# Ledger of designs, part 16: VHH binders against tRNA dimethylallyltransferase (miaA)

Target 1, 307 residues: tRNA dimethylallyltransferase (miaA), of Elusimicrobium minutum (b2kdr9)
Amino acid sequence: MTIIIAGPTAGGKTDLALNLAKLIGGEVVSVDSRQVYKYLTVGTAKPEGEYKNGVYNVDGVNYHLVDFLDLDKTYNTGSFTADASNTAYNINKKGKTAIFAGGTGMYMQSYFGGMDVLPKADQALRAQLADIADKEGKQSLHKMLSEADPESAALIPSGNLHRVMRALEIFKLTGKKASELRTNGFADISQNNFMVYIEWDKEELNKRIEIRTQGMFGGMLKETQDMLAKGYTRNSPGLRSLGYAEVIDFIEGKKTKPEALERIVILTRQYAKRQRTWFARYKNMYKADGSALNAEQILAEYAAWKK
Short names: E, the ipSAE of ESMFold2; O, the ipSAE of OpenDDE; V2, 0.75 times the mean of E and O plus 0.25 times the DockQ between their complexes.

## First folded at step 4 (VHH)

Design a16 (from z9 with N35H G50A; framework vhh_7z1x_3; at its last look DockQ between E and O 0.61; V2 from the best seeds 0.00; counts 0 for: pae E 2.8 > 2)
Fold by OpenDDE, look of step 5:
Structure a16 (fold): chain B 307 residues (1-307), chain A 121 residues (1-121)
Amino acid sequence: as target 1 above (307 residues)
Amino acid sequence: QVQLVETGGGLVQPGGSLRLSCTASGFTFSSYWMHWVRQAPGKGLEWLSAINSGGSSTSYADSVKGRFTISRDNAKNTLYLQMNSLQPDDTAVYFCAKVRGYSGYDLFDYWGQGTQVTVSS
């Protein structure tokens, strides 16, 4: 049995997931690209917990795929899909329900939608492609893509170097066109899975984000200072998470506290918007009112859905 | 259902003190971080203070640090805000807010109706 809980950042997914887990004897699998990082707790809104016998535990519930990755390491959709598969398998083997909770849409889609395990990023190859772009121009890479995967080239502007490079990378590493991997159409994962979306009024969420950011700043500051003291930098993948750059700017005197806060709020709101847009693509989600979440109700809805 | 009811607001002179209370029901109060926020006329919401579930950890905004003290009585399901040395710019509607989840770093789950605090000579 699998339950999916999606929603905007810090919109109550974690709490709902935990409550559900407690009711049905489940475990939670985090679907968050940033909560994977060690030590980053405040800025990523990672639930407080502790490792017990090798498993992260939050209020008595096993909470997977959080707080395990070094800040200098990268984590991608492929990595998540692999880890999530193993995790879900283990959870099910125990006879427990896996509750997937998070806001990273691409991760969710990859795991449930059967996106072919895309190859891990090859740094050497990326460096080569970047070099080509630098020496020959972005158009050169786009041309390469057009030759290898015309459909992807048609969809990806030449100015989007990241996407161009990724598409080329996929082709060069796998021999498969990125477009072929996309042609299976957008699989609506909500058709075959019970998927809950925590819905908020936009304005209300925006206000809450602002207040939340204000409250988090002190913790983020301390957290960031600690990480910097450990030798991590703003270029560390973990510290590229939302808000940390602004905190670093503040530490360095490049931004005032109000400026940093304002920027973090804006970025958070933008991210929430992107999440909303992404998940709106799924047409069979149960929409739960964020202001009135109830785990028992969700369970009832699940029972109804299963019939 | 979760309910938060703020009380204790009123009119005070500059330099005066007020103690706000927030009575919580409909959830396990002792398991959640609680916050105080306020909204002044024509201004946005401002975070003021937070307290962890057990009351052992507190935090404050710079604007109220040294003047305001947050506390809680879990046996009474009540959150408090002691406000000293009040100034006119402290005039606002004050809200207690519950954090969703077991940490203080989630979005707020519920707000009360608020209580009006007016500081005027």
Scores: ipSAE 0.123, ipTM 0.634, lowest interface PAE 2.2, mean pLDDT 90
Fold by ESMFold2-Fast, scan of step 4:
Structure a16 (fold): chain B 307 residues (1-307), chain A 121 residues (1-121)
Amino acid sequence: as target 1 above (307 residues)
Amino acid sequence: QVQLVETGGGLVQPGGSLRLSCTASGFTFSSYWMHWVRQAPGKGLEWLSAINSGGSSTSYADSVKGRFTISRDNAKNTLYLQMNSLQPDDTAVYFCAKVRGYSGYDLFDYWGQGTQVTVSS
């Protein structure tokens, strides 16, 4: 069986998942697009762990799909679905329960719902693609599309920059070719899965995000300086993780520290709001009070749900 | 069950020193990152310092670097903040915070009652 733990960033998902895993002898599969990256620990709130027998281990619990990806590599819905399928298979083969924990709702929907979800426009990615078109000509984008999705490239004229960009955006964000995507009605994954959502008072969560961001800044600064020294840039996929662009702006003198912190807080609160909006679509979740999380109570609810 | 109790505040003159303590109960203290935060009159919360579970790694806000030292005694379930060269703008209620989870920065929970520090001539 599988248990899903969802909730907003800074909501306590990791702690709940680890405590539940200890109670049932399970393993955790991270549903997080940023914790996959090596070297970025503070800004991604990666749980403290060590490698045991080649597997990242947090306080005796195997914690999968974290800390394995180089910063110049992309990770997307297709990558997640493939890795999660293999990971869950291996956990279940050992007779253990897989606990999926995270806040990347699109990944959960793709994996558990079995349907392709079209991404919203990514303004940062579109700006990067526009910059390529400005410097190298729009034919360079069509060449990129021809390499990524030959069928879409054959159908979209090179002069139609908007359509070329959209097809590339879909590919870069999902790992799926626009020409191969299946879209249909929304599948409520909470119908067939025990799914927990951690609820917080919005103002209380916002205060915690602000304090968390202040505490994280120094560590993010050190990590960012180390990565830039290794030759990574603001355009490296890993450094596009929430908050790192603002840290780079500070390093480059484009923002003061207070301006960088304020922007990170705003972006993090917006992310938490988008997560709440996404997960509100699932009608059969067990709602857990973030201020009173209890893994034993969640286990009792899971046992009742299975009957 | 989970409790954090801050003590050690008081009135001190500029340039003085104070040592704050935070006594923890109801959880495995030695397994969690601990933080100090403060709230000055009429202002929001300001993060000051963090210490990892074993005490080997610490971090500080720029406003207190070189003046404040965070430490912990896991055998006594106690967190400390040694404050030196105190300034009038250090006047605030000081809180210790437990971070939920095994990340140093997941969720700050179980705020104590706080201890008042007043720096005035």
Scores: ipSAE 0.523, ipTM 0.817, lowest interface PAE 2.1, mean pLDDT 88
Fold by ESMFold2, look of step 5:
Structure a16 (fold): chain B 307 residues (1-307), chain A 121 residues (1-121)
Amino acid sequence: as target 1 above (307 residues)
Amino acid sequence: QVQLVETGGGLVQPGGSLRLSCTASGFTFSSYWMHWVRQAPGKGLEWLSAINSGGSSTSYADSVKGRFTISRDNAKNTLYLQMNSLQPDDTAVYFCAKVRGYSGYDLFDYWGQGTQVTVSS
């Protein structure tokens, strides 16, 4: 039981996720590469919360994968996939819905795109391929693979019968190359998951980003000063989050406040554009109007989607 | 439906004071951060001040710090901006804004139609 909420930065994902969680007794799993870091609350727009029984809680809702990582640690798609798998398992084991909410499309793709995308083994087909290998030799199967999926054939030795047979099996069952499914591994995660995308007019979102950045600067400055005082630096992975390098430039006298603000606005707009481009690749999302979000309406769409 | 109505604008002499009010309806006012923004003639929007849902935490733009005071009365669903030591470059339309999300800075959701403040000799 899973709902995915995606959208651009400053677009209302957190509010929608929390409202849905309250309506159905669900829990939220954050999909944000920056909100994982401790201490960086204002500049990452981390929802305000408190720890209850070791879990970050926002207005009565357990909010996972937020505020746990030290600034000197890295976090990547592999880390996210492992953490998300464990978190979703524990939420679902309690009979609750996991609501994945965020804007880090690579994290969503890594976790949801990797789940059960390859066909099950087909024993009858494997027996047929094994018979060909017995009668005509392993090299004959590798030649078949070379014709069907040359990229896999280049990577798989002809003597590795198990890998050759698996790649041929995938091709015969799906019509797609194993190399295409693994190396060019983009799966449209909206095909198999209920996914909401929050839409905004570009100019309206840009205007909101500009105002938001002006309001955030004071808090970002305080956070940055505190972290530098603790011994973190501009090279600490957490302080490479969007905007903090520009605040450090201001602290060091390399930029004026207007210059730092202008740069942060530009970078944030660029990030929002990359998010729009990424999520446009998913063809089966429910698209919600950001100016009129309605959690009850979204829940009704989820019920209809489940069929 | 969400509605924000600003009042209290007007013409004032340099050095004068005004108190703006923003009456809110259509949502649980006490649950949300509220902000003031303004737009001077021919200029873009400028963020001025924020106050958290309970009123315990406030912040201000450098341009108004020490002169303006944000406050709220959750029993009356009203946001206030006390403006002192007004100068001609404070001339603008002033808007109150509701922010969605639990960060105080996530989604600038709605703002009113504004109230005109003119500071002129």
Scores: ipSAE 0.452, ipTM 0.813, lowest interface PAE 2.8, mean pLDDT 87
ESMFold2 (binder alone), look of step 5: mean pLDDT 85; pTM 0.862

Design a23 (from z9w with L107I; framework vhh_7z1x_3)
Fold by ESMFold2-Fast, scan of step 4:
Structure a23 (fold): chain B 307 residues (1-307), chain A 121 residues (1-121)
Amino acid sequence: as target 1 above (307 residues)
Amino acid sequence: QVQLVETGGGLVQPGGSLRLSCTASGFTFSSYWMNWVRQAPGKGLEWLSGINSGGSSTSYADSVKGRFTISRDNAKNTLYLQMNSLQPDDTAVYFCAKVRGYSGWDIFDYWGQGTQVTVSS
């Protein structure tokens, strides 16, 4: 069995998921593109936990798909779908419920919507394609895409090198056209899954994001200094997590502390707005009031949904 | 059920000291990070200080570092803020804030009306 908890950043998803897991003897699978990274705890709002029998454990609850990826590695929908499938299988094999909790909507859609697993980025292939574009022009890559996947080529302008390279990468690594991996229409994953969305008043959530960002800054600064000392840079995938570029700008003297904080708040509020827009497409979610979250009430709603 | 009640505010002269208390009920106080936040007249909310569940780790805003000390007594379900070397700019309503759940930074919950601190001659 599976329960989905979604909502905006700073919305209380982690607390609700943990309390629900304790009530039903379940385990949590994180749906978050940033919490996968090691060392970055404060800025990613990773739950405080410890390893128990090789599994990250938060207050007695096994918490999966956090704290395992080196900062120089990328993570994408294909990586998530493969890892989530294996994790959910193992949780269910133990007779337990998997509680998926997070705000990365594309990861939820990829896993629950039944999309094909997309390949991870191939740096050697990307370097080869970049060399072709440099020596023969962007039109050369677009011609390759037109021959391999004419439908994708019709949708992607030749000047959009990143999208052209990604479509070619998919084809060259899998033998499947990027256009063929699309489903006809958008699958409403809330139709076939018990899915909770935590709702907040926009102004109230914005105020809480501002306070939270102020509290997080010191910890983010320490984490960032430690990572830079280890040889990671602003171009390291893990340090592209929201807020860390602004902390690096502060360290390098390019921003004052107030400027860095203001920018992080703006970016976080924009992220919350994008999450609200994304999840609004699901029409069968149970909407929970963020200011009055109750795990026992969510269980009652789940029981009613199953009938 | 969940309540946070702030006390200990009042009128104090510049250079003086005050100790604020926040009494928690309706949740397992010892399992949550606790914070102090303030709002000065005509200004936004400002985070001041945080303390982890066991009291072993503390953090402070630059504006209060070296002057304020956060502490907690889990047996009494009480959070404290010792405020020294008070300045007129410290005049504000002070709120006790709980972080929602075990994420440490997921969301702040502040409850009640706060406690007024006025620093004036």
Scores: ipSAE 0.461, ipTM 0.784, lowest interface PAE 3.0, mean pLDDT 86

Design a3 (from z9w with D106E; framework vhh_7z1x_3)
Fold by ESMFold2-Fast, scan of step 4:
Structure a3 (fold): chain B 307 residues (1-307), chain A 121 residues (1-121)
Amino acid sequence: as target 1 above (307 residues)
Amino acid sequence: QVQLVETGGGLVQPGGSLRLSCTASGFTFSSYWMNWVRQAPGKGLEWLSGINSGGSSTSYADSVKGRFTISRDNAKNTLYLQMNSLQPDDTAVYFCAKVRGYSGWELFDYWGQGTQVTVSS
């Protein structure tokens, strides 16, 4: 009833998901923290689509959980899990297969594993919180925690800045209070789901990231100029998507085009490495060669897995 | 079995012209954005140009804008690159590459060994 397609950024997940959906008459559910945003299509690698009967449609395939969120809004694992549950229910109610495709491992684990996943440190968020503590004092962060998570604030002394920051980071990234997180251990979601992981040779993936970044820059520039003209800023949650800060730096004369491109490539390669590390913990995935993706072969493997 | 076969390269003098072709098979050519990419000896890959599925939208790298023209013939499953005012720095192996939509920048799938273009007197 459900197929999961995972892999690194620039790995071919969207193309594989669309070709599979066409073969089985399925629909795609995006597992991506950035593709949810309106207006940001090129830099988020959102597939080109159009609305048909109120649903985003890519080349004849309904593509869910993309292109609905304003740039000033935040999206987290709680929001994703609720939306994904409703979307999958409606797809299955129509007698169709839901194909979950994306690279946001925390969202995938939260939805399929039924466990709360603690996020990795967010350096930009930590820098923001550290700046608040430096300017307003450590009590300001504790007050913020008291408003977001009163139970954690009661347990964590105001002077323990590291623990206060961590609890706020968890809340901001997951939408869940640290005091309320359910931690039953790790569930290997690949044990109970047909899960495909698209594998790439590191050098081949790095070449694709480099080419992709060059091709995307013009479109990202246009999107960024349009968003800044509408009053959004580098602090807007949507514009914190990978690559847009570098495009803003170019617009503001703080980086040359080659400098912006080089930085985007570095950040994208680091993101791909973090995705490989995350998905390496799932032990029962079907591993597909990214250089030779074949939807008919994946479908045959799915049929064999169901036996 | 996806195949992209590039042809039309060769030796040309500075200021000359060449037309490259890429014949596609094993997928629905008319549904995909197509791109041209090159690699000069000892250098990395450089994206040159892209064209949407219907041929109504095109984009170019600054290095080739005004000199190169991308086009396609969906009836023949063929992508073209018309190269004018060729310069020695255009010497490279040229590849065509598939990607689904401009904003669907997940995979460049170029097949074959490309076609060699040498600009020299």
Scores: ipSAE 0.182, ipTM 0.619, lowest interface PAE 6.1, mean pLDDT 86

Design c1 (framework vhh_7z1x_3)
Fold by ESMFold2-Fast, scan of step 4:
Structure c1 (fold): chain B 307 residues (1-307), chain A 120 residues (1-120)
Amino acid sequence: as target 1 above (307 residues)
Amino acid sequence: QVQLVETGGGLVQPGGSLRLSCTASGFTFSSYWMNWVRQAPGKGLEWLSGINSGGSSTSYADSVKGRFTISRDNAKNTLYLQMNSLQPDDTAVYFCAKVRGYSGYDFDYWGQGTQVTVSS
């Protein structure tokens, strides 16, 4: 009933998902932490679509969990899991198949694995929390933790900045309290789900990332200028999306265009590498060649998997 | 099978004009963003221009803005690049590029290319 399509950024997940949806009369659920934001289309690689009957529609296919969140709002694993559950229920209620497509592995694992995923350290978030502690004292962070996770706050002394920051980081990234997490190892979600992983040679993908970044820059620049004019800043959650800080640096004269492009390419390649590392833990995925994607072949593999 | 065939390249003097064409087959041309990219001898790929599925939105690299114009004819499955005020630095192989996704910038297929030589 459910098909999962995973792969690195710039890997072809959207095209494969849309072509599969057309073949089976299904709908797509985006598994992407950035495409949720309004106004940021080019830099998040949000598929080109239009609203039909109040639903974002891409070439005749309903495309869910994109284009709904204001830039000043945060989105986390808990938010995704709740939204994805409601969305999948509604798709299934219509008698249709939900195709989950994206590269945010932590969201996939949390939703399909039914287990709490402990997030990796978030350098930007840690820097923000450290800045709060520096300016307002360690008690400010402990107060935040007391509001978010009172049990962890009771166990962690206010002076233990590292532990307080980690507990807050877990809450902010997952929407779940550190005190309540069950981390008894990963369930291999590819064991119980038909899961496709789109593979690319590293050099081929790196070339795709480079040319894609060049094409996206103009649109990202316009989007960024429009958002700054509306009062959003480099610290707005939506504008923390990959590449927008570099565009802001260009607007502010801190980087030349070539310097901004080079940095975005480096960050995007690092993101793709982290995605490959994440998905390497799943040992029962169907591996699809990114250079030769075929939706009819994937559908045949799904039919065989069900038997 | 996806097939893209570029034509219209050749030798031209500085300040001259050329019109490139790309004929597409094996996919629903009207549903995809299309792009032009080039590769100068010994250099990497350079993105030049993109056009959305319906032809209402176009974008250009700074190096070609005001000189090049991208267009498409969905009834003929054909993409065009009108190149004016050509410079020696425009010497390159020009590729028609199909986007895999509906984002306009995720590339999956390129044609064999057409050579443009601008002699100084």
Scores: ipSAE 0.348, ipTM 0.740, lowest interface PAE 3.7, mean pLDDT 87

Design c10 (framework vhh_7z1x_3)
Fold by ESMFold2-Fast, scan of step 4:
Structure c10 (fold): chain B 307 residues (1-307), chain A 120 residues (1-120)
Amino acid sequence: as target 1 above (307 residues)
Amino acid sequence: QVQLVETGGGLVQPGGSLRLSCTASGFTFSSYWMNWVRQAPGKGLEWLSGINSGGSSTYYADSVKGRFTISRDNAKNTLYLQMNSLQPDDTAVYFCAKVRGYDSYDFDYWGQGTQVTVSS
């Protein structure tokens, strides 16, 4: 039992997910590449919660895959897919519905598209492949790829050793062709899942983003100052979250406050546009009006979809 | 069912003070950031101040910093705005605003507002 709630930043995904979870006794799994980070609440728009029985809890609802990662760590689709699989299994084992809510489209696609967890780099295998390239020439690896995964070989230039090695690594470690994972990764996940997309008028969403950014700046400034004091930098993966570089530029005197705010607004609007473009590929989403979100109506639509 | 009720507005002379209150119901008040926003006649919404769930962090727009103080009483589900050194430009309808679950940091629940008029 799974419900997917997608939509642009500033769109109301968290409130809809929380209200749905309360109606059905479900739990929320965050689909967000930035909310995973500790210490960053305001700038990542992480719902503010407290830990209950070792689980992050927002207004009575267990909220998973937030607030656990140190700022010097990276998080990727493979990490998300592994964590989300384990989390959803445990929620469903309790007889509860897992509500996936977020705007990181690649994470949704990787998990729901039937794409296997991509393996982390295998240093021994990479050393073996590098040795083959050194002894037999760089094109030898492309020949191996053309035998194992001809579709990937057609797309990846023979001189791009990194991409060739990665495709071979995936095949050797999983038995799955990178081309098959690519194809599966672009399948219409709305075909097999109840998927809600929160849609907004572009001008109204842009106004919401501007007001939101004004309200967030002070909190982001405090968070950024605290993180820099702890030794983190603009190059720390967590501080590469949208808006924090602009706040650092303000702290360092490289931008005025209005300049920082304007840049954050522009970047946030661009992110919302990328999200709209991403989710437009799915043909079977239930489209919910962002200005009139109704959790009971969404629940009725889910019941009709299940049939 | 979220309700926000603002009180404390009125007519005041320049240099005067007012304290606004916002009583919240229908949600776990102590779990949410709260904000004050205003709208002057013929103008758009202006964010003024925000306070985190526990009350340990407060933030202000440059136009009100040093003159206004935001605070909250989670036991009473009440948000406050102490306004000092009021200016004619502070004339507006003042709204208590709850952000959308902090995922958006946009304002989805607003009260009817309370009118503040600063005039001689």
Scores: ipSAE 0.011, ipTM 0.472, lowest interface PAE 9.2, mean pLDDT 85

Design c11 (framework vhh_7z1x_3)
Fold by ESMFold2-Fast, scan of step 4:
Structure c11 (fold): chain B 307 residues (1-307), chain A 120 residues (1-120)
Amino acid sequence: as target 1 above (307 residues)
Amino acid sequence: QVQLVETGGGLVQPGGSLRLSCTASGFTFSSYWMNWVRQAPGKGLEWLSGINSGGSSTSYADSVKGRFTISRDNAKNTLYLQMNSLQPDDTAVYFCAKLPRYGSWYFDYWGQGTQVTVSS
């Protein structure tokens, strides 16, 4: 059995998931594109834990899909779907409930919807591919597609630069071949899963984000200094996590501390708004009041939902 | 029911000192990071200082480093802020704030606040 806990950044998802897991003897699967990275705890809001029997454990609860990826590696919907499938299978095989908790809506949709979400156009990646085509010719990009996705290459003429670039963009951003993607419309994952959404008043959430950012800055600064000392850079995928570029700008003297904090707050509020917009598409979620979260109440609602 | 009650505010002259206390109830105080936050008249919230569950790790905003000291007494469920070398711009309502046990740096509970006024 499976429970999904979704909500915006700073919304209380981790505490709710851990309290629920303790009540039912369940395990948590993180649905977060940033918590996968090693070394980054404060800035990614990863719960502090320790390894027990080879698994990251937070106060007696196994917490999966965190703290395993090197900062130079990318993580995408394809990687998440494969890892989540294997993790949920192993949890359920033990007779336990898998509690999926996070705010990365694309990952939830890709895994639970049984369909792949197409990425938005990436301007930087498209510029890189366009430059390759300009320097090396259209045939060069088609050759890249033939190596990455031979089935798509067979269907897309080499002269159709737009389609070739799109198929390569999909592969580079998702880790899945365009020929393998399932795009049969949008599946409302809340119809077939018990899905909780933690709701916050916009003004209250914005105040929580503002004060949270101030408290996190010192820890993010230490993490960033440690990673730069190890040879990682602002171009390392892990350090592209929200807020770390602003901390690097502070370290390099490009921003004052107040300027870095203000920028992080703005970016975090924008992220929270995108999460609210994303999750508004699901019509059968149980809406939990963020200011009055109660794991026992959520468990009672789950019991009622099952029958 | 989680409750945080701040005391120790008042009127003080520039260069003076005050000690704020925050008494906690309704949760296992020794398991949580605790913080001090202030709000000056007409301004937003400013985080000042944080202390880990055991008291071994502390952090401070640049505006108060070297002047303020955060501490805690887990046996008494009490958080403290020792404020020295007070300046007129330290005038604000001071709040005790609790972090969630396992979550990121956001405050799930706040006290009602205590007023500190620094003027001659």
Scores: ipSAE 0.012, ipTM 0.534, lowest interface PAE 7.9, mean pLDDT 86

